# Designs tried in a protein design chat: VHH binders against p49116. Part 5

Target 1, 238 residues: p49116
Amino acid sequence: EGPLLSDTHVTFKLTMPSPMPEYLNVHYICESASRLLFLSMHWARSIPAFQALGQDCNTSLVRACWNELFTLGLAQCAQVMSLSTILAAIVNHLQNSIQEDKLSGDRIKQVMEHIWKLQEFCNSMAKLDIDGYEYAYLKAIVLFSPDHPGLTSTSQIEKFQEKAQMELQDYVQKTYSEDTYRLARILVRLPALRLMSSNITEELFFTGLIGNVSIDSIIPYILKMETAEYNGQITGAS
Below, E stands for the ipSAE of ESMFold2; O stands for the ipSAE of OpenDDE; V2 stands for 0.75 times the mean of E and O plus 0.25 times the DockQ between their complexes.

## First folded at step 20 (VHH; framework vhh_ozoralizumab_d1)

Design t20 (at its last look DockQ between E and O 0.05; V2 from the best seeds 0.00; counts 0 for: pae E 15.3 > 2, placed apart)
Fold by OpenDDE, look of step 20:
Structure t20 (fold): chain B 238 residues (1-238), chain A 126 residues (1-126)
Amino acid sequence: as target 1 above (238 residues)
Amino acid sequence: EVQLVESGGGLVQPGGSLRLSCAASGFTFSSHAMSWVRQAPGKGLEWVSAISGSGGYTKYPDSVKGRFTISRDNAKNTLYLQMNSLRPEDTAVYYCARGDSPYLMYFSRYSGFDHRGQGTLVTVSS
């Protein structure tokens, strides 16, 4: 009936932990990543179409695409997060872990390649100067992806994805009328997200604390969190 | 000022049960994850249980899993720990602790807190 996204869905403000430590320790990195993860999931929850899919479908959907949403979030919040600094810190921590855990050369290569891909993706998005609306629609497109295995209501999901695409198209046409191929340039970046391993992402940002827990396992709880609780936690009001 | 006041400790026989309470004040209780930690004589602090602000998520270490249950009443600003099947090794001062992160509490290796109470002594002995 109405638009998939509203102006309220364009706002995507990440609040970093404060104060920033002199040395970016594992705690700071994990906290920062967690905040972004939660923000991304709660953003999804704020979409009426997402709510309409039901709790089970929502959970499955987010489980399937959390890495993509997270990565888009990294790109969008790269400056606020000082992503380059965080990644450098992660690499330093990994060096220690690699030495201790005797990781195979191949594994090291995979992890470093993933970091490179992540940096390149974020740089590419920055180079394209993607705005808040475009990010919102891109996130919606990846969120409402019907091609993940095990999903229910795939027809409905597809419809929502199409709607997101159409709205993005309309926005780009309206806002960037002189750039005929902007939409195409933006959309062709999405495949890069699928090439990124969720497992490696989890390892990079959460390995210090994740333990025997997985992001997949906590997603249902994040999605069930009360909005007031989430908002209260973000504002740090105590 | 953040205040946490534990109660309910005492002497109990092995296999017995005890319920601890923690009265919280000075902050928005429902917005904070809460934990129980304990310190046995001569040992360091051990994390015992955690619960999210809304109470929808709980976690336990293997040492108490299946025996202890954390819960909360946000309307009463009260945290609870139901301890069943108590063992002598459960003897410790138990502290109510406020989580310092609403996000990290979901991760198994995290047990951070920024405030804790004065504690209540639990002694399990025959």
Scores: ipSAE 0.762, ipTM 0.883, lowest interface PAE 0.6, mean pLDDT 93
Fold by ESMFold2, look of step 20:
Structure t20 (fold): chain B 238 residues (1-238), chain A 126 residues (1-126)
Amino acid sequence: as target 1 above (238 residues)
Amino acid sequence: EVQLVESGGGLVQPGGSLRLSCAASGFTFSSHAMSWVRQAPGKGLEWVSAISGSGGYTKYPDSVKGRFTISRDNAKNTLYLQMNSLRPEDTAVYYCARGDSPYLMYFSRYSGFDHRGQGTLVTVSS
């Protein structure tokens, strides 16, 4: 009952580790990505509709969509993160790995293709000048996706997704009334998120954080975290 | 069974340094993220630092970043906190806390950690 999201769900402020090192390194990249991940999980957890689905359903939803939420977060925070600089540092590292023959050529090709897709996605979102309300609704649409394997309560999840879609439509029509095609242009960007590999996102941004295990495996622990500890992970302070 | 024993606390002047240690036993140390948490007189618990099970990821609140360094030696089952440029507001009992997962450093009263030690007192005054 009531709107799916409120103004409090539009706020999405990423605080970067300070000071920025003179040369980017895996620790800075991992800390930056960790802050974005926790900010994204805190955002999802704060939504009343998400809270209403119950702990098991929450874990299943986030496992299914964390990479899409993270990628939307990257696009929204690309300027604050200096994402282009981070990706350039990763590309340089990968080129050195080819030179030193430390990684298979097929894997490097996959990772480079993923980086290009990520840059293309972020550039397309920047060109559309997606605002904070639009990002919040897009995140809600990907969060409440009923078609992921292993989900329960799919009817209720689908209803929440439809509600997010309707609220986005209403917002765009009211706020961008002279731009008849804006909603359509925004929505056609969503399929690209399903092409993003969670495995490669982990390699690009999280290798130094969690050793060689998946973010998928730690989602239950992230979701159980107390709000004060969330804030410590997001900002580096409580 | 599970034991966490902090040491290295004491009285130090402002601007000074201390190194805290936490000896861990009764569990596989490298399978758990670890944290330092402190409690100033009359205050609640404040997290101070965290480190992943492998030691590859560390995290600090802004209040101590640049002054404190967490580290671990998984061969010795020991957690460390190097505290430099100490200030009177750093006066607290410092606790070593064990996470319930080797990954991503998170702790809370309800979840995220399952054991802490008895603490070691750090007093920063003239």
Scores: ipSAE 0.000, ipTM 0.154, lowest interface PAE 15.3, mean pLDDT 81
ESMFold2 (binder alone), look of step 20: mean pLDDT 82; pTM 0.841

## First folded at step 21 (VHH; framework vhh_ozoralizumab_d1)

Design t21 (at its last look DockQ between E and O 0.78; V2 from the best seeds 0.00; counts 0 for: SAP .674 > .668)
Fold by ESMFold2, look of step 21:
Structure t21 (fold): chain B 238 residues (1-238), chain A 126 residues (1-126)
Amino acid sequence: as target 1 above (238 residues)
Amino acid sequence: EVQLVESGGGLVQPGGSLRLSCAASGFTFRSYAMSWVRQAPGKGLEWVSAISGSGGYTKYPDSVKGRFTISRDNAKNTLYLQMNSLRPEDTAVYYCARGDSPYLMYFSRYSGFDHRGQGTLVTVSS
């Protein structure tokens, strides 16, 4: 009952580590990416419908979709993050690894295809000028996906996804009334998210961090993080 | 001013136990991940344990796992390290360190910090 999302869920402010180094380094990239990851998961946690599904279902949903949420976050925050600069630095590093024979040809192809797909997705979202309300509903549609393997409560999840779709439709029709096909053009971008590899995302943005602990394994701990722990250093850093 | 003051070091026989304490002040202790790092004579810093701000997530390298236990008391602003089954190779100056990111702490390879104390010497020798 009530709307799935409120205006508080439209706010998605990523704060970058300060100051930005003259030359990008692994720690800056990983800290920036981690801030986005944690912001995305705590955004999901703040949704009453998500909370109503219970802890086990919450963990399962986020495990199934964290890469899609992260990718939507990259597109939404691309300018704040200087994402094009980050990706250029990663490409340069990959080219050096080729010269030093540190990566297989098949791996290089996979990683470059992923970067290209990510750039294309972000460009398509920028071309559509997707706003904060639209991003919030797209994230909700991705989060409440009943089709992921191993989920329970799929009928309830499907109802929440349908509600997110209906609320997006209402918003787009009200706000962009002269653009009859905007909703369709927005929704057609979502299948591209399923093509993004969580394995490659971890390599690109969390290089050197995953070791014995994957993002999948830490999700329950991220979801349980106390507000003081999450927000305290960001407030005190600047 | 951020202050971290370690105590509890000393001389102990192999197989013995020590409990280190770290009194924290000048910051909101519960908001920060904390760690213990050590430096053996003539060597670099080695991470030996970390704990999240709430205390709900802990991690250890294989070298100390099962022997060392990190804990914190957020009401007393105090970090602890219980060290059991001590070995001569555990001889080092042990430092209390404040994590520089509440996010990166959750990743197994990350050991960064922005402040540390003066250290407390642990000597394991017969």
Scores: ipSAE 0.567, ipTM 0.813, lowest interface PAE 1.8, mean pLDDT 88
Fold by OpenDDE, look of step 21:
Structure t21 (fold): chain B 238 residues (1-238), chain A 126 residues (1-126)
Amino acid sequence: as target 1 above (238 residues)
Amino acid sequence: EVQLVESGGGLVQPGGSLRLSCAASGFTFRSYAMSWVRQAPGKGLEWVSAISGSGGYTKYPDSVKGRFTISRDNAKNTLYLQMNSLRPEDTAVYYCARGDSPYLMYFSRYSGFDHRGQGTLVTVSS
């Protein structure tokens, strides 16, 4: 049967748009977020167990957990992304909208709280000094969550999640043997992901461009995209 | 050097059909989303259609949806635009354009490109 994840699944390298503009505009933010989103989805599809579930189930899983995967990705890539700067820019853009009375007071509060939750989560993960293996397994645990409504093959999904959990446990025990409660500290962060609204995340990072579409609606296309479709543009290779 | 060469333009009567082609060279064609854009006399540039690198995703504005079909042959490095039920308001110079992002092309409000051909004139008139 083999392990759920291999060393190839540990690699999670985000390439940012270059150069970074002096002013972080909507395009830069959306591009950066999109790259992370695509990276996260393509990471998921690279897992044999994920492929084994079939296309329909795969798509349903990703639709259910894309926000959580994305958020874990934000945490993992926070430094490379300069996430604090991006969030500050988003807040600035939001303030402009506030001044123009485009948002209700309640909505403003919701959005600001969401930004706070995102920042706190990423900070908490940084404090824990989560490594690449741990992130990979956490993403797998989030991906293979059987408790989303409407999923098929829930028994198999649960088995994969358990396998991810076991492998994480083994890894932590082996790598951090002196820290007896590290696994618990890591896993206890996962509930925070469920408190975050996918709609607000979508608005924060993809506003201005997403228009009448949704991340949910483009997920099937992301999952079907070949890596060759963007490698040339990312690496500058012709 | 990136090159995009459009062809297939011409005069057509209202209700007629036309197929445009764009020959691409100087880059890995399948790695780029492609678009068609047009510019009518005295008007600004208008996005007409887009297609992902593999061709698995296409999008159209409401103005041409149901009438125009974008496609590509990656083996031939060629982009196509099938235009049916043409209208006088479709009269414009049509440009093949290389998308500047493989990611943002999925968003309805994005139509960015980094290269554009010289264009081919399409005239719809009785």
Scores: ipSAE 0.842, ipTM 0.914, lowest interface PAE 0.5, mean pLDDT 93
ESMFold2 (binder alone), look of step 21: mean pLDDT 82; pTM 0.844

## First folded at step 22 (VHH; framework vhh_ozoralizumab_d1)

Design t22 (at its last look DockQ between E and O 0.01; V2 from the best seeds 0.00; counts 0 for: pae E 21.8 > 2, placed apart)
Fold by OpenDDE, look of step 22:
Structure t22 (fold): chain B 238 residues (1-238), chain A 126 residues (1-126)
Amino acid sequence: as target 1 above (238 residues)
Amino acid sequence: EVQLVESGGGLVQPGGSLRLSCAASGFTFRSHAMSWVRQAPGKGLEWVSAISGSGGYTKYPDSVKGRFTISRDNAKNTLYLQMNSLRPEDTAVYYCARGDSPYLMYFSRYSGFDHRGQGTLVTVSS
């Protein structure tokens, strides 16, 4: 059957909107986040094992784990995105909403805690100096999680997850042979992803534009998007 | 140079139908989301439909939902707007517009574009 991931799946290059505005407005934030979201989804669909599960199962998997994938993407692309700046801008926008009394105190607390969790997660990943291969495998482990409710083909999903874990283990042993506990250190970060609310993530990065739709509702369309369409606009090719 | 040329406008009675076309050139048509926007006399620009580059995703405002259908032929670099059950309030200049993002078009509150044609006049009157 071959490996679950190849070198082609290690590449995860996010292109930011250009030019960067002096003031990070809602449009810039949403665009940046959308690009990451789409990149993550397209990454997933580029995996043969993912394709083998079929469209319905694929959609269900991504719906279940998009927030985790997105968060891993944030961590991986934190530098390119200037994530700290984006988060600061989001906070500023939230402050405006607070001043206008649009949010309850409890909601403000929830949102701020979520931002903190995101920052902490990304910082922790940066401290671990996670490389592109490790991120790819971690994303695969997250993607092929069989423990989400309502999934079909759970046995197959589990097999793929195990394969991802094994390949990660092999990679870490080979690449970081002197760091005996590196695998454990990086895997113990995954539970933090489950603590993050997809609703709050959606609100933070997409609230200005999401309207009456949801990330959940557009996932099927993202997965069906033609690669040429996706790539063509990213590269600015006219 | 990006060019968008609308056609198909005209006078129609209430309840009638009209099909607009937009010929696109100067860019990779299939790579861009496209929209129709309209401007009624004395009113601002109103978004009326959008379609993804591949045509797999469409969206409409409530004002035209169920009456208007956006479509595209990427082989012909042409955008279409089928307008049924036309109303006097649909009277406007209709513009073909190129989407400025392949991603944001999937969000209901987004209607951005970076190029627009010269427009074609649609008049609905008895």
Scores: ipSAE 0.825, ipTM 0.910, lowest interface PAE 0.6, mean pLDDT 93
Fold by ESMFold2, look of step 22:
Structure t22 (fold): chain B 238 residues (1-238), chain A 126 residues (1-126)
Amino acid sequence: as target 1 above (238 residues)
Amino acid sequence: EVQLVESGGGLVQPGGSLRLSCAASGFTFRSHAMSWVRQAPGKGLEWVSAISGSGGYTKYPDSVKGRFTISRDNAKNTLYLQMNSLRPEDTAVYYCARGDSPYLMYFSRYSGFDHRGQGTLVTVSS
């Protein structure tokens, strides 16, 4: 048939809440992260191959990989989001929580280690200078992963993942023809995404909006949203 | 103890240039957004520029955009303001101010007022 992704899937424009506050706070961080989450879900939902898998399979796939997609989105949008400053603010907040005895030392250690891993991942992606086409195909490879337990239609999912891999390989060879190792350097970064904790991502970025509700539990609702509501969540307009 | 010491002010002709410096000590400089603010005679404090802790993000009001450049050297704990194409209305005492975090400041109010220096006078006149 046709290519897995079109030019509409390459554009990935995150709009930050306006105006930016004098000091970053939990609500600004959560709003920014929510926009990225909804942008990522809108991206996934717009792919014809994803639509072809059916609603139950779509929900299962996104539940399995939303944190990986979100993390790729963080890396892609790190400059627009001022991600380094957001993470520094979170670290300062965690240090205050230790001083005020509000969180256990074991939890804080887990969260700090995760922040370090996230920073390292985003920095490594920036050093590779990954472009928008490459990010789109990397997200597709992550989305159409047949390896997650409990999936149906795994042969169709594998076919779509192979198509994403083939299109990435063709794109890199055409666009970066003098850089023989670029594809390998890009692909070796993907395993780190499976090591990111979804519950810590929720605590870092979604505490001010979600409370005790996990992102996993709202994914069916997000995937069924009307386009106008989606645009309101992505841009903050409504 | 947090200390901020401004220098580099002086008398300059309209159209001239000055470079202000601010030596910082007593805190982890790279962890804080920094600002320049100024106070003209008989006026309140006016935000002139801001820079993130890393130095990657800067912001200016329209009144100085394109003429002033904020920068920092985190290895030397020093903040700078390069002022070009100076006008008589730029005459003010200029203060180096520390932000509470590495974030950019987005309003003209002097938000680092608890940690500012003594100021350095810039006079622009024929």
Scores: ipSAE 0.000, ipTM 0.093, lowest interface PAE 21.8, mean pLDDT 80
ESMFold2 (binder alone), look of step 22: mean pLDDT 82; pTM 0.845

## First folded at step 23 (VHH; framework vhh_ozoralizumab_d1)

Design t23 (at its last look DockQ between E and O 0.04; V2 from the best seeds 0.00; counts 0 for: pae E 11.7 > 2, grease 24.3 > 24.2, placed apart)
Fold by ESMFold2, look of step 23:
Structure t23 (fold): chain B 238 residues (1-238), chain A 126 residues (1-126)
Amino acid sequence: as target 1 above (238 residues)
Amino acid sequence: EVQLVESGGGLVQPGGSLRLSCAASGFTFRSYAMSWVRQAPGKGLEWVSAISGSGDYTKYPDSVKGRFTISRDNAKNTLYLQMNSLRPEDTAVYYCARGDSPYLMYFSRYEGFDHRGQGTLVTVSS
């Protein structure tokens, strides 16, 4: 009972690593991406409906949708992160990767297509002026997706997703009452998230993590992390 | 205390090979990307190779691509540079440098180095 999200779930502030380098580098990109990932998972963990599903279901949901949540976070924080500059730097690097035999020509085409899709998604969200409330509801809709394989409690998950959709509809109708088609324009952006490859996201933003660990494998540990430990890791403080 | 000690430099003929080593101590070696940089007489520092903390990713400028190979042994806390097909323009003092994270630097003009060794001289001459 009660609303799915409260005002505390609208706040989503990404803090960038310090100091900011004159030129973008792997360390800055990977630390920035890690901060966004942790912020996104802390956000999901804070939702009472998510907590009510239990630890095993929570892990399954986040494993299924972490890339979609991360991509929404990239779009929401694109200006703070200077994301377009980061992606341009990655594109320039990829043009030289054939010289060093790190990537094949077919792989480079796949990665470039992914970057283009990411840029277009972020641009479309910026053009629509998606606000913080709308982002929070969109994240809830992708988090509570009942159609991922291997989930339990799918009827409960579907109920939560429908509640997120209803709350988004109510918010948009109240806040943007003169824009009859805003809800439809927002919702048609979501299928693009399913086109984003977790594998390529890891290659672009998380290359060289200690232990060569996939994001999928660390999700249970991030979800159990205490707030004090989380803040220490995300700020780089000991 | 972080320490990086380079060795393996010397005199070699053009076309020859040389293997540099860097012994690391005072930090968790596998948690840091490592680089080789060099300084030719009268010139600034030039990046010549980098390797991620895991060793899975390496990077080379065009000037040494195909001739130099960076590697690391995280069990022995040692960084290596295999230098083949050496040329007189490779003559320089070579430094082992520690990055500030396990990640390689993309598209950076300056490597994020927080520590360097004393260097080992490589001379390539007729």
Scores: ipSAE 0.000, ipTM 0.170, lowest interface PAE 11.7, mean pLDDT 81
Fold by OpenDDE, look of step 23:
Parts: C-alpha cells; structure tokens; sequence
Structure t23 (fold): chain B 238 residues (1-238), chain A 126 residues (1-126)
C-alpha cells in the first residue's frame, strides 16, 4: 500500500471568525474552537486509512482521541488563533464566574491548571518549531492509537500508527539530518496530551465556560457532516 | 439576495396541529443550518427548533420538545415545522431563520442568525 499521509494531509488551515470582536466574547471563543474541532475531525476523515476502518470504528477512535487532536490543533494554530489572547479571555470570564460563586475552589484550581498545561504544551511545541508535516504525522499517531478501551480492529489501527511513526521518522531524517535526536524530542511531547482532561476542555471552549456539553455525543454527526454544510460558512461564501 | 418566506400560519384550537413552511432562495440551502424562532406579543424572540444542513441533526427546547418537529427538503429549498398539541402559549409570529454558524448549534446555548423571514402568525385560541 502507499503512504499513510500525502501532501494534502499536511495542509491544516484554520479560518478564524470575522470580524474579530473588540473584546473576545464567549461566542467568538466557542466559534473558533468549534472550527478547529471540525477541521481536526474532517482532517481525520480525509485519510484513506481512517476511512478503511469503517464508520463504527472511526467514531470510536475519534471519541477516544478528540481532545488530543484538538490540543495538537491548538498548538499548530496557536499563532493564527492568538491562543494566548483567547486563554487570557477565558481566564477573565472564569474570574467573573468565581465572583458569582459558581465554581468551587478545587474546580477553579483544576481549570486553571488545565489552562496552564495547554499553554505550556503549546509553548513547548513552538519552541521545537514543529512544521506542518510533523504535525500531520503526530496527529496521525495520536489518531491511530490502539490503546484505548473498547476499540475494534486494534491490529489494523496499530499498523496504521506504526506506519505514521515510520513516515515521521523518515521525514525527520531527511529534513533535519543535522538534528539526530529531533524525532525523540518531538515524540516525548505526546504524553502530555494524555494528562489533559477532555471534560475541562469541553467546558473551557464549548459550553461558555460553564456547562456540560458532550462532544462525545455529537462526534457521529460531525463525522457524517457533508462538506457543503461547512465549507461555505467557513469562508463566508454562500 | 437571501430570501426566506414563511407560510402555513393561522387560527387553530388548543390541541390542534399546524404545519409551517419556509421557502428559501438566494443561497445554497443545504449549506446552512436552519431554525424556527417565534415572538409572542409583548415578549422577546424565542428559539423553537434547529436543524443541520443535511437534516441529520435536530434540537428543540423543552417548551416544544415532543410536540414540534423540524424538517427540511433540500431539493425543494424548503424548511418545515410540524406543530402538534398546540397550546395558547404557542401563539406567536413564527420566523424562519438561517443560522450564522454550522458549528455553534451543536455546542453553544447561543442562537445566532444572519437572516430571518417576515414571519407567519400562529394563533391558538378556543
């Protein structure tokens, strides 16, 4: 079989909502995050190997790793998103909620720690100067993780992951031949993704900072969404 | 030019049924999430139902859940609202509205629209 990823899978362009408000509001944050989430899932859909797993397995796989994919997307699109500004706005909104005694002290701590972890992860990726190819392969490695409970076709998933890893290795050796340990430095960042709570991510980016929206429940719909349903509105075209 | 034209409103007794239609033109209909909203006399605008571009996803507020059904025919560029078990409190002008985002309807409590029709009056009275 051919390569797992092609050059078409390297492109990962996030279009931000326009116009940007003077003050980042919940709507802008949620819209931005939603676009990234959908972009990530549609990126997965575009991979032939992903399609070959079948709809049920695909859905289960994305349910298991969407938070990690989303986080990698945040890192990759951090500059375009002005992620630091978004996170600062989120913190400000949280402070308002704190004043209203809507959150416990422990919960506040957890949320703030999560924000910190997100920022640190993105900063670490920026310091490594990860390129588009590397991000694509990292996302593939995360996507095709066989170690999630309840997955079917785990052997096939594992093969795809291995293929992603091999292609990444080949790319790094070819492109960064003078940096002998670059691959290792990149891969050791992945464990940090597993430390991040999907629930907290949902609350921060998708529920107006307060609520319990389940991305898990809507993932099947996102994966079934027709291209025509989102392309036009992303670009503002009708 | 984007146009939304509602029809099907009228007078109905409590417990009765109505089916509203919205004819859409001037844009790629299937590319947009659509909603019904209503405004009762002296009250603000209330979201009534939403449907994704493909029609695969629908949502309702508790006030109408189980009684109202939103649907669409993308081939006809038409949005529908089947209203059953109507109540006096359902009396309002009903508007067809185009969603401003295909994403937020899944996650956010925010209901934003960029276009709305002129509306059709529904009166529920004995």
Amino acid sequence: as target 1 above (238 residues)
Amino acid sequence: EVQLVESGGGLVQPGGSLRLSCAASGFTFRSYAMSWVRQAPGKGLEWVSAISGSGDYTKYPDSVKGRFTISRDNAKNTLYLQMNSLRPEDTAVYYCARGDSPYLMYFSRYEGFDHRGQGTLVTVSS
Scores: ipSAE 0.324, ipTM 0.682, lowest interface PAE 1.8, mean pLDDT 90
ESMFold2 (binder alone), look of step 23: mean pLDDT 82; pTM 0.845

## First folded at step 24 (VHH; framework vhh_ozoralizumab_d1)

Design t24 (at its last look DockQ between E and O 0.01; V2 from the best seeds 0.00; counts 0 for: pae E 20.0 > 2, placed apart)
Fold by OpenDDE, look of step 24:
Structure t24 (fold): chain B 238 residues (1-238), chain A 126 residues (1-126)
Amino acid sequence: as target 1 above (238 residues)
Amino acid sequence: EVQLVESGGGLVQPGGSLRLSCAASGFTFRSYAMSWVRQAPGKGLEWVSAISGSGGYTKYPDSVKGRFTISRDNAKNTLYLQMNSLRPEDTAVYYCARGDSPYLMYFSRHSGFDHRGQGTLVTVSS
């Protein structure tokens, strides 16, 4: 069997909405976040191992880890998307009570803590200077996590995760040979992802979903989206 | 140049039906999610339907769900809106719109579009 990931899977280019508004409104935030979400899912789709799991398993897998993938994406694309500015805008919107539903004091605290955790995570990743290959492998490790409830083909998923881990190890050893503990440093960041609430993430970045639609519910449709449709929308390519 | 030209609007009685069309040109039609939006007199723009590029997925707000059907013919570069059981509150100028991305179909209550037609007037009145 060939490697889990190839160089093609290292590319992770987020295209932001243009132009950037003077005031970052909910629309811009949601659009930006949506693009990242779609990019992340399309990235997953591009992995042959992911495809081999089948549609049902793929859907379940993404449903289980979308928030982690999304968060890694935030970290990876933090500069391009001006994440700090977006988060500040979100906080501002919360403070101004621009939300449809009035939040309790406890909920506000939870949301603010979540924002802090997101920012800290992204900052930590930036400090580690994680490169594109490392992000790709980290995303793969997160994606192919067999420990989520309700998954099928867990043995195969585990195999893929192990492969991702091994390839990451090899890459780090080869690329960062003088930094003996780099692999450990980057892997210990993964637990932070599990502490983040997908619900709060959804509320923060995807406020204004049409109707009562959830990210969970639309994941199957995103995964079924044609690549041409996605590419055409973001690039305007004919 | 991107062009969207709506047609099919008119006067219809409550409970009646109307089918709108939008002719698209100047871009790869199948590569874009499309939407219908409407603007009633004195009101803001309201999203009323969206369809993916392939046509495989459609979405509606509750206000029109079960009554309106969006569809597309990619071979003809045409978007359609079948409107059944029309109500007076459906009176508006209806616009065909190309989204900035397919994401708005899922995540935005108010959609930003990079292109929109001139619109076609639908009047529902007895």
Scores: ipSAE 0.030, ipTM 0.419, lowest interface PAE 3.1, mean pLDDT 88
Fold by ESMFold2, look of step 24:
Structure t24 (fold): chain B 238 residues (1-238), chain A 126 residues (1-126)
Amino acid sequence: as target 1 above (238 residues)
Amino acid sequence: EVQLVESGGGLVQPGGSLRLSCAASGFTFRSYAMSWVRQAPGKGLEWVSAISGSGGYTKYPDSVKGRFTISRDNAKNTLYLQMNSLRPEDTAVYYCARGDSPYLMYFSRHSGFDHRGQGTLVTVSS
């Protein structure tokens, strides 16, 4: 009983690697993305409702939604990250790969369409002026999604998602009382997250650090990390 | 317009107690982290306490920890500071301040507020 999220779950501060290079490179992009991923996983793991589901359910749930959480994190932190600059650097890298005959035309089309969709999503979220409380509840809604294939404890996950939706509704109604349609406008942005490919996200943001290993394969390790180790990964300090 | 009005200051002996209040209006009070800051005569601003929008998280510097308690009543749009075991060094003008960020990690920074009241004077003297 009690709220699904507390004020401590609203905190979501991304710190960027220092110093920022004169020209962005793959290593800077991958380090920045890794910090966001670990911040997102730390956030999810800190939720009592998530902890209550048990380790196997936790792993399955995060495997199903990590890309959606990451994409919400990109939108929330787009200014701090200078995401538009990062995406421009990635586009330049792709163009060089074409010139060196290292990437197929079909793949380039898929990746460029994904970049466009990502930028459109982030722009739409910025235009709605989504605040930190709203982002926290949106992340909870995508985390506790019961409709992913292969999940156990679907009834309990559904109850947690409904609680997140109710708490978001209460927050929006009190905070934006003169805007009766704000909740609906916010929630209709979520289906766009299903268009984001985890495979392409890995290629765009993680190839320099993860190598050939998928994020799905390391999720159990990330979820079992000690809190001090998490904080080191999030800030780059150990 | 945003208004913050402090009250409850006064003269008190060392070891005494005071409770400060801050009436807030012109904004959605529960959506902002709030803080108390103080300015002793001839000194700069010093952060004294911070509280999250719901009231579920509070933070204090070592100089007041254990003696001061921040609280809020979101139904009355009022912020409070209970000050116990007061010392002459606590003499200052105390200001109620609204955070400039929705994230509670930022409200403990000295420069992390965007509005403050006119202040209420607390004098601790024998």
Scores: ipSAE 0.000, ipTM 0.117, lowest interface PAE 20.0, mean pLDDT 81
ESMFold2 (binder alone), look of step 24: mean pLDDT 81; pTM 0.835

